# VHH binders against UPF0146 protein MJ0688, part 18

Target 1, 137 residues: UPF0146 protein MJ0688, of Methanocaldococcus jannaschii (q58101)
Amino acid sequence: MNVKIIVEFIKKFAEENNCKKIAEIGIGFKFDVARELSKYFDLIAIDINEKAIEKAKLLGLNAYKDDLFNPNISLYKNIDLIYSIRPPRDLQPYILDLSKKVNANLIIRPLLNEMPIKELKLKNYKGEVFYIKEKQI
Short names: E, the ipSAE of ESMFold2; O, the ipSAE of OpenDDE; V2, 0.75 times the mean of E and O plus 0.25 times the DockQ between their complexes.

## First folded at step 14 (VHH; framework vhh_7ocj_1)

Design y1 (from r3 with A96V; at its last look DockQ between E and O 0.12; V2 from the best seeds 0.00; counts 0 for: pae E 3.0 > 2, placed apart)
Fold by ESMFold2, look of step 14:
Structure y1 (fold): chain B 137 residues (1-137), chain A 120 residues (1-120)
Amino acid sequence: as target 1 above (137 residues)
Amino acid sequence: QVQLVESGGGLVQAGGSLRLSCAASGFTFSSYAMGWYRQAPGKQRELVAAISSGGDTRYADFVKGRFTISRGNAKNTVYLQMNSLSVEDTAVYYCVTETYTEGWDTTDYWGQGTQVTVSS
């Protein structure tokens, strides 16, 4: 996975869609994308694993525990873009549902060449594959 | 312990063919997508081809039509058939997989790479 290209794509997408507040869903212990993007956007990081959230906070990220099977919608108030890097396949429909509930743009970078969930558009960018949904306006 | 071992690289004249193999162990091979990346000197690694656990394939634009990725789940092996090679295909080729770990986290596993050199 090319972190530099992923940051570049998300940043350009966010700028093109006038996004100010963004959320990373399923950050785990891979903080480099979020740390770089937080320099440009108001970013929150989300994971179900409390240890991942503790580590993210130590590294300076605004991080919150949330269970996407039963999400706390208020965490995502005014979020313009939700993105998730290599989320479990079973989580992806719930991420999509959340993006619809809060009317946010969505980017998923799946595990290598996994099939997209329905409704998302595929984009290739410099050797990385993303699945996107633009919010309705 | 996950291991990916590439083989089949070497020297070939432009217009020629090579078949790369990657033997995989230490994970449930049939459950994960496999990919080939390459890296030429001084360049970033780039995806060449990938194949899903279900056999769906994807190719970088620059290799569409010339290369074929396939997998033999009984042998835990992924292949890259490379035809119509050009000097621009000269690179180290890496076998790769991405797997889930604890929680929502993931990791990459990379082979040691095999050199492909295309002479004109």
Scores: ipSAE 0.287, ipTM 0.614, lowest interface PAE 3.0, mean pLDDT 89
Fold by OpenDDE, look of step 14:
Structure y1 (fold): chain B 137 residues (1-137), chain A 120 residues (1-120)
Amino acid sequence: as target 1 above (137 residues)
Amino acid sequence: QVQLVESGGGLVQAGGSLRLSCAASGFTFSSYAMGWYRQAPGKQRELVAAISSGGDTRYADFVKGRFTISRGNAKNTVYLQMNSLSVEDTAVYYCVTETYTEGWDTTDYWGQGTQVTVSS
């Protein structure tokens, strides 16, 4: 996984869509993307794992615990973009649903060569594959 | 083990057509998504088309309705029908699948690739 390319794509997408506040869903213990993007955007990191959130905070990230199956919508106030790096396939519908609820753009960096869920569009970028959905205007 | 064997590539004139085939074995073909990648010299690899186990398809923007991915479950084969080919479509085309290993983890498998050359 090329972190540089992922960051570049998300940053470019966010800028082109005038995104100011962004959220990473399921950050886990991979913080490189969020750390870079946080230099350019108001970023919040979300995960169900409290230890992941604690570690994220120690690294200087704004991070919150949340359950994707029962999301606290208030955490995502004014979020323009939701992105997720290699989420489990079965969680993608819930991430999509969250993006709809908060009316945010969506980027999923799939795990390897996963088939996207129905509403997502395939995007190739410098050898990396992304699935995207733009928010409603 | 998982094995993917591509065929159908070759030289074709612009505006022509090719049909790529990928014979798959070593896994439950009907349970996994299949896809076609391509890589041209000096360019990054890119996903051309993908098809789910259920038959849902996705295409790259550059396909523009020219290509069709399909699967023949009876023969464990995935196809890429390519019409209206252009010079920009020249590349090595790879058949790809992704299988689950443990839990949510998956593994990609690639074929050896088949060369597609489109002349002007």
Scores: ipSAE 0.200, ipTM 0.626, lowest interface PAE 2.4, mean pLDDT 91
ESMFold2 (binder alone), look of step 14: mean pLDDT 81; pTM 0.822

Design y2 (from r3 with Y32W; at its last look DockQ between E and O 0.08; V2 from the best seeds 0.00; counts 0 for: pae E 2.9 > 2, placed apart)
Fold by OpenDDE, look of step 14:
Structure y2 (fold): chain B 137 residues (1-137), chain A 120 residues (1-120)
Amino acid sequence: as target 1 above (137 residues)
Amino acid sequence: QVQLVESGGGLVQAGGSLRLSCAASGFTFSSWAMGWYRQAPGKQRELVAAISSGGDTRYADFVKGRFTISRGNAKNTVYLQMNSLSVEDTAVYYCATETYTEGWDTTDYWGQGTQVTVSS
């Protein structure tokens, strides 16, 4: 996984779609992407793991614990873009659902190059594959 | 072991057509998805088209309706019908498949690739 390319794609996408506030879903213990993007956008990191959130905060990220199966929609107020890096396949429908609920753009960098879930579009970018969905206007 | 055998590549004139074939074998679990990638000289590998076990298809933007991915009657076979080929489509085309391992986890397997050359 090329972190630089991922950051570049998300940044470019966010800028092209006039995104100001973005959210990473399922940040886990991989903070490189969020740390870079936080330089350019108002970024919040979300995970169900409290230890991950605690570590994220220690690294200077705005981070919140949330359950994707029962999301606190108030946490995602004014979010323009939701992105997730290598989420489990079974969680992608919930991430999509969240993006719909908050009416945010969606980027998923798949774990491998698995088929995107319904409604997502395939995007190639410098050797990396992304699934995207644009929010409703 | 898992094996992917590709065929159908070759030299074709611009505007022409090719049909790539891929047969996968050696799986313990059912295939989740099959697809075609390509890599042109000096460029990064990119996904061309993919098809799920249920028949759902996805295409790259550059395909623009020119290519069709489909599954064969044989288990774990996939085809890529390429029409209206252009010089920009010249690349090594790779067959790939994703299979279940456990639960929702999957593993990718790749073929050795087949050369597609489109002349002007």
Scores: ipSAE 0.126, ipTM 0.583, lowest interface PAE 2.8, mean pLDDT 89
Fold by ESMFold2, look of step 14:
Structure y2 (fold): chain B 137 residues (1-137), chain A 120 residues (1-120)
Amino acid sequence: as target 1 above (137 residues)
Amino acid sequence: QVQLVESGGGLVQAGGSLRLSCAASGFTFSSWAMGWYRQAPGKQRELVAAISSGGDTRYADFVKGRFTISRGNAKNTVYLQMNSLSVEDTAVYYCATETYTEGWDTTDYWGQGTQVTVSS
């Protein structure tokens, strides 16, 4: 995956949609995208793995543990954009449901060339493939 | 013990063809997408082609219809048929996959690479 292109796409999308607060769901141990985006946005990082959250905090990220199968909705107050990089297929419907509950834009970059969940719009950007949902106005 | 082993690289005349293979082991091959990447000297590694677990394909713009990615799930092997090769295709070609790890984390696995050299 190309981290530079992923950062560029998410930043461009967020700016075009006037997003200020954003959340990365399923950050795992891959912090480069969030670290770059946090320079431009109020970012929170989310994962179920406590060790991933501990490392994210050591790197200066505002990070929280949450289980998307039973999410703490209050963590996502005023989030304008949820993005997730390579989320498990089984988690994707829950990410979509969360984005609807908090009325946030959604970007998923799936595993290499895997099909998305239903309802998302395909965007090709400089060799990377993203699937998006815009918030309801 | 995930292993990806490329073969089929070599020297070829411009306009010629090569078929690359990547033998995979140590994971459930049929469940994951596979990709071919390349890296020329002094350049960043770039995606050439990808194929989903279900067989859907994607190609970089520079491929221009010249390459075909395919997979043989029974043989745990992904292929790249490269036709109409030009000197600009000279690079080390890698196969790769992306898989899930612990929690919601992921990882990339890479082969050792196979050299493709296209002469005039």
Scores: ipSAE 0.272, ipTM 0.581, lowest interface PAE 2.9, mean pLDDT 89
ESMFold2 (binder alone), look of step 14: mean pLDDT 81; pTM 0.817

Design y3 (from r3 with G54E; at its last look DockQ between E and O 0.53; V2 from the best seeds 0.00; counts 0 for: pae E 2.1 > 2, framework grips)
Fold by ESMFold2, look of step 14:
Structure y3 (fold): chain B 137 residues (1-137), chain A 120 residues (1-120)
Amino acid sequence: as target 1 above (137 residues)
Amino acid sequence: QVQLVESGGGLVQAGGSLRLSCAASGFTFSSYAMGWYRQAPGKQRELVAAISSEGDTRYADFVKGRFTISRGNAKNTVYLQMNSLSVEDTAVYYCATETYTEGWDTTDYWGQGTQVTVSS
């Protein structure tokens, strides 16, 4: 995967949609994208794995533990954009549901060629493929 | 060792058709999604079509119903039927997949590509 192109797409999308506060869902132990985006946005990183959250905090990210099967909605107050990179397939309906509940834009970059939820629009961008949903204005 | 081998490319007149094949080995083919990508000279590689392990399909907007992706799990092969070809479809076409590796990491694999040239 091309981290530079992924950062570029998310940043461009966020700017075009006037996003200020963004969330990475399912960050795990791959911090490159979030670290770059945090230079431009108020970013929070979310994962259920406490060790991933500990590491994210050591790297300077605002990170919180949350279980998307029963999410703490207050963590996402005023979030403009949720993005997730390679989320587990079973989690994707819950990520979409959360984005609707908090009225946030959504970007998913799945495993190559995987089909995320049908409601999302496919976008090719410089060799990467993203699936997006814009929030209700 | 994962291997992806494309075939079926060539020279075709505008309005014509080609069928591409990608033979896959070295991984559990039936468990992973497969995709076709293309790259014209001086342009970025872009997704053309993808097919899930269950057979669900997705196409890039520029396909406009002209191409059909399919898979034969018994033959470990993914196909791209291309109809109504135009000069803008001239490119090297690659098949690709991404698989899980140890420690929840992933690796993507790409074929060497097959040239499609559409004359007008």
Scores: ipSAE 0.306, ipTM 0.657, lowest interface PAE 2.1, mean pLDDT 89
Fold by OpenDDE, look of step 14:
Structure y3 (fold): chain B 137 residues (1-137), chain A 120 residues (1-120)
Amino acid sequence: as target 1 above (137 residues)
Amino acid sequence: QVQLVESGGGLVQAGGSLRLSCAASGFTFSSYAMGWYRQAPGKQRELVAAISSEGDTRYADFVKGRFTISRGNAKNTVYLQMNSLSVEDTAVYYCATETYTEGWDTTDYWGQGTQVTVSS
């Protein structure tokens, strides 16, 4: 997984869509993308794992614990873009639902060649594959 | 082991058609998504089309309805019907699949590739 390309794509997408505040869903213990993007955007990192959140905070990220199955919508106030890197397939419907609820753009960097849920559009970018859904106008 | 063998590539004139085939073995074919990638000289690899185990399809923007990915379960084969080919479609086309190895971890497998050359 090329972190540089992922960051570049998300940054470019966010800029083209005038995104100011973005959220990474399921950051886990991989912080490189969020750390880089946080230089350009108001970024929040979300995960159900409290230890992941604690570690994220130690690294200087704005991070919150949240359950994607029962999300606290207030955490996502004014979010313009939700992105998730290699989320489990079974979580994607919930990520999509969240993006709809908060009316945010959505980027999923799939797990390798995993087929995403419906409604997402395939985007190739410098050898990497992304799936996106734009928010409603 | 997982094995993917592409065929059907070749030289074709612009506006022509090709049908690529990928024979798959070594895994439960019906349980996994399949995809076609391509890589042109000096360009990055890109996903052309993908099909889920349930038959759901995704296409790159450049396909524009010209290509159709399908799968034959009986023969464990994935096809890419390519119509209205253009010079820009010239590339090595690869068949790929992703299988679960442990938990949510997966491994990608690729064929050897088949050359598609579209002349003007």
Scores: ipSAE 0.389, ipTM 0.737, lowest interface PAE 1.3, mean pLDDT 92
ESMFold2 (binder alone), look of step 14: mean pLDDT 81; pTM 0.827

Design y4 (from r3 with A33T S52T; at its last look DockQ between E and O 0.13; V2 from the best seeds 0.00; counts 0 for: pae E 3.5 > 2, placed apart)
Fold by OpenDDE, look of step 14:
Structure y4 (fold): chain B 137 residues (1-137), chain A 120 residues (1-120)
Amino acid sequence: as target 1 above (137 residues)
Amino acid sequence: QVQLVESGGGLVQAGGSLRLSCAASGFTFSSYTMGWYRQAPGKQRELVAAITSGGDTRYADFVKGRFTISRGNAKNTVYLQMNSLSVEDTAVYYCATETYTEGWDTTDYWGQGTQVTVSS
């Protein structure tokens, strides 16, 4: 997984879709992508793990605890793009559902060779694979 | 151990067809997604097509309906039927699978690759 390429893709996608505010779902303890993207976008990091959120905050990220199975939609106000890096397969439908609820674009950087859920489109970018869904106009 | 062996590559004229095969062993084939990747000279590797254990398929945009990935009748084999080939399809094609190792963690496995060359 190339962090630089991931950042580049998400940044480019966000710019092409006029995204201003973006959210990383399931940031865990991997902060490199969010830290870089936060330089260009209003970024919020989301995770169910309080320790992850605390660490994110210590690193200067705007971060909030939330349960993807019962998301607090108010946290995602004005979010233009939701992205998630290597989320468990079982969580992808919930991430998709969240993106629909907030009417946001969606990018998932899957595990390598992992099949996307039905509504997502496969995109190749400089050796990295992404699944995307554009929000409704 | 997991083993993936590709075959079926070769030289073909533009507009022609090839059928790639990947013989898989060393894992529960029916439980995992299989995929075909390719890497052209000077370019990055890219996913061409994938098929789940349940038969769902996904294709890259450049495929444009020309290629079909399938789990054929042969045991533990995945195929890539490539029609209407163009020079831009010239690459080494790799068979791949992703297996679960522990929890949600997975390990990727690749074949040795098979060369596909499309002449104008």
Scores: ipSAE 0.106, ipTM 0.560, lowest interface PAE 3.0, mean pLDDT 91
Fold by ESMFold2, look of step 14:
Structure y4 (fold): chain B 137 residues (1-137), chain A 120 residues (1-120)
Amino acid sequence: as target 1 above (137 residues)
Amino acid sequence: QVQLVESGGGLVQAGGSLRLSCAASGFTFSSYTMGWYRQAPGKQRELVAAITSGGDTRYADFVKGRFTISRGNAKNTVYLQMNSLSVEDTAVYYCATETYTEGWDTTDYWGQGTQVTVSS
């Protein structure tokens, strides 16, 4: 996983789509992408693991616990872009559903070249693979 | 413990061929995508090819049909057949994978690398 390329792609996509508020779903204990992106965007970090959220806050991130199988929709008010890095396959449909409910753009960078999920467009960028959905007008 | 061990590198004349192998252990090999990467001096590491658990393949644009990735799940081995080699293919080639760990976190595993040197 190339963190620099992932940050570059998400930043470019967010700028091209006029995104101001963005959310990382399933941040876990890997904060490098979010910490870089938070320099440019109003970012929230989301995970179900309380310890991950505590650590994220200590590192200066706006982080909240949420269970994507039963999400608190109000956390995502006015979110322009949801992105998730290497989410579990079973979580991906729920992330997609959330993006539709709040009408947000979506980027998923799956575990190294896992099969595309239906409804998302594949993008190759400098050796990384992303699956995207643009929000409806 | 996860191990990825590359072999098959060496010195080859331009236009020649090499076959790289990566022996994998310590994880459920058949469940994960495997990749070959390369790094030339002064350049960043870049993806060369990847093969999914189901056998679907993807190649970097610079491959231009010259390389073929394959896997033998019974042997826990991923291969890179490299044909029509040129000096620009000179690099250390790495086998890699990404897996899930506890708590839905993920990690990268890398082999030690095998040197490929293409003489003109």
Scores: ipSAE 0.256, ipTM 0.613, lowest interface PAE 3.5, mean pLDDT 89
ESMFold2 (binder alone), look of step 14: mean pLDDT 81; pTM 0.818

Design y5 (from r3 with E102G G103S; at its last look DockQ between E and O 0.45; V2 from the best seeds 0.00; counts 0 for: pae O 2.3 > 2, framework grips)
Fold by OpenDDE, look of step 14:
Structure y5 (fold): chain B 137 residues (1-137), chain A 120 residues (1-120)
Amino acid sequence: as target 1 above (137 residues)
Amino acid sequence: QVQLVESGGGLVQAGGSLRLSCAASGFTFSSYAMGWYRQAPGKQRELVAAISSGGDTRYADFVKGRFTISRGNAKNTVYLQMNSLSVEDTAVYYCATETYTGSWDTTDYWGQGTQVTVSS
């Protein structure tokens, strides 16, 4: 996984869609993408794992614990873009649902270029594959 | 072990057609998604089309309805029918699959690739 290319794609996408506030869903213990993007955007990191959130905070990220199966929508106020890096496939529908609920753009970097779920579009960018869905007007 | 063997590539004139085949073995073919990638000289590898185990298909934007991915589970083969080819489609085309290695982890397997050259 090329972190630089991932960051570049998300940044470019966010800029093209005039995104100001973005959210990473399921940050886990991989903070490189969020740390870089946080330089350009108002970024919040979300995970169900409290230890992950604590570590994220220690690294200077704005992070919150949340359950994707029962999301606290208030955490995602004014979010323009939701992105997730290598989420389990079974969680992608929930991430999609969240993006719909908050009316945010969606980027999923699949685990290993796996088949996108039905509502997502396949995008190639510099050798990396992304799933995307644009927010509704 | 997983093995993917592509065939069907070659030289074709612009506007022509090719049908690529990928013979798969070494895994439960019917349980996994298959895909076609391509890499042109000096360019990055890109996903052309993918098909799920259930038959759902996805295509890159540049396909624009020209290509069709399909699978024959009885023959453990995935196909890429390419119509209305253009010079921009010149590339090495690779067959790929993604298999599970754990609960949610997967690994990719690739064929050796088949050259597709489209002349003007």
Scores: ipSAE 0.163, ipTM 0.604, lowest interface PAE 2.3, mean pLDDT 91
Fold by ESMFold2, look of step 14:
Structure y5 (fold): chain B 137 residues (1-137), chain A 120 residues (1-120)
Amino acid sequence: as target 1 above (137 residues)
Amino acid sequence: QVQLVESGGGLVQAGGSLRLSCAASGFTFSSYAMGWYRQAPGKQRELVAAISSGGDTRYADFVKGRFTISRGNAKNTVYLQMNSLSVEDTAVYYCATETYTGSWDTTDYWGQGTQVTVSS
């Protein structure tokens, strides 16, 4: 996983789509992407694991516990971009549904060669592969 | 130890065909998606085709129906059948996978690559 290239792609995509407020879904205990992106965007970090959220807050991230199988939609009000790095396979339809409900752009970087829902468009970028959906204007 | 070994590259005329193989070992092959990537000189590595553990496939747009990825789980091997080759397909082709090494950690594995050269 190339963190520098992942940050670069998300930042470039967000800038091209005029995104100011972004959310990382399923951050777990890997904070390096969010910490870098939070320098440029109003970022929230989301996970169901309370310990992950506590650690994220100690590192200076705006982090909230949420269960994507039953999401608190108010957390995502005015979010321009949702991104998720290696989300569990069974969570992906719920992430897509959330992005549609709040009309946000979506980026998923799955485990290499995993296939997110076919609705997302494949993008090659500097050796990484992302799957994207642009929000409805 | 995880190993990925590509074979089947070589020189071929434009319009021709070539079949690549990738022999995998050291992990539970049937549980992971596999992919073929390529890198031409001075260019970035890019996904060509991927195949899920369940056999679903996805291709980069430039493939345009010319290539077919497949897998033989009994032989721990992934294949790329390449037809209607053009000069733009000239590259080193790599087999790759990414596996979990813990709940929050993954490791990606890449073969040495096999050269495909398409002459005009």
Scores: ipSAE 0.482, ipTM 0.760, lowest interface PAE 1.8, mean pLDDT 91
ESMFold2 (binder alone), look of step 14: mean pLDDT 81; pTM 0.820

Design y6 (from r3 with T101V G103Y W104S; at its last look DockQ between E and O 0.45; V2 from the best seeds 0.00; counts 0 for: pae O 2.2 > 2, framework grips)
Fold by ESMFold2, look of step 14:
Structure y6 (fold): chain B 137 residues (1-137), chain A 120 residues (1-120)
Amino acid sequence: as target 1 above (137 residues)
Amino acid sequence: QVQLVESGGGLVQAGGSLRLSCAASGFTFSSYAMGWYRQAPGKQRELVAAISSGGDTRYADFVKGRFTISRGNAKNTVYLQMNSLSVEDTAVYYCATETYVEYSDTTDYWGQGTQVTVSS
């Protein structure tokens, strides 16, 4: 996984789509991407694992616990972009559904070679592969 | 020790075919998606084709139906059948995978690659 290229792609996409508020879903214990992006955007970090959220807060991230199988929609008010890096396979349909419910752009960077939801468009970028959906305007 | 070893590359005339193989070891092959990537001189590495653990496939748009990815889980091998090759397909071809090593940590593995050269 190339963190620098992932940050670059998400930042470029967010800027091209005029995103100000963004959310990382399924952050787990990998904070490097979110910490870098939080320097440029109003970012929230989301995971169901309470220990991951407490660690994220210690590192200065705005982080909230949420269960994507039954999400608290109010957490995502005015979110312009949802991104998720290597989400669990069974979580991906719920992430897509959330992005539609709140009308947000979506970027998924799955585990390499995993098959994401068909609705998302494949994008090769500097050796990384992303799957994207632009919000409806 | 995870190891990916590509083979089957070579020189082929435009319009011809090649079949690439990638022998995998050191991880639970049947549990992970596998992919073929390529890198031409001066270009960025790019996904060519991917296959899930369950056999579902995805192809980059430039493939245009010419290539087929498949896997033999009993032999821990992933294949790329390449037909109707053109000069633009000249590249080093790599197989790759990414596995979880703990909760959110992963490691990606890349073979050393096999050269495909398409002449006119």
Scores: ipSAE 0.433, ipTM 0.739, lowest interface PAE 1.7, mean pLDDT 90
Fold by OpenDDE, look of step 14:
Structure y6 (fold): chain B 137 residues (1-137), chain A 120 residues (1-120)
Amino acid sequence: as target 1 above (137 residues)
Amino acid sequence: QVQLVESGGGLVQAGGSLRLSCAASGFTFSSYAMGWYRQAPGKQRELVAAISSGGDTRYADFVKGRFTISRGNAKNTVYLQMNSLSVEDTAVYYCATETYVEYSDTTDYWGQGTQVTVSS
């Protein structure tokens, strides 16, 4: 996984869509993408794992614990973009649902060549594959 | 072991058609998504089309309805029907699949590739 290209794509997408506040869903213990993007955007990192959140905070990230199965919508106030890096397939419907609820753009960086759920569009960028859904007007 | 073998590539004139085939073995074909990638000289690899185990398809923007990915029922084969080919479609085309390792991890498998050359 090329972190530099992922960051570049998300940044470019966010800028083209005038995104100011963005959220990474399921950050886990991989913080490189969020750390870089946080330099350019108001970024919040979300995960169900409390230890991941604690570590994220120690690294200077704005991070919150949340459950995708029962999301606290208030955490995502004014979010313009939700992105998730290699989320489990079974969680993608919940990520999509969240993006709809908050009316945010969505980027999924899939696991390798994993097929996404419906409603997402395939995007190639410098050898990396992304799936996106733009928010509704 | 997982094995993917592409065929059907060749030289074709612009506006022509090709049908690529990928024979798959060594895994439960019906359980995994299949995809076609391509890589042109000096360019990055890109996903052309993908098809889920359930038959859902995804296409890159540049396909524009010209290509169709499908799964064969009898021979564990995935196809890429390419119509209205252009010079920009010249590339090595690769068949790929993603399988799960121990439920949580996935790994990609690739074929050797087949050359597609579209002349003006």
Scores: ipSAE 0.242, ipTM 0.652, lowest interface PAE 2.2, mean pLDDT 91
ESMFold2 (binder alone), look of step 14: mean pLDDT 82; pTM 0.833

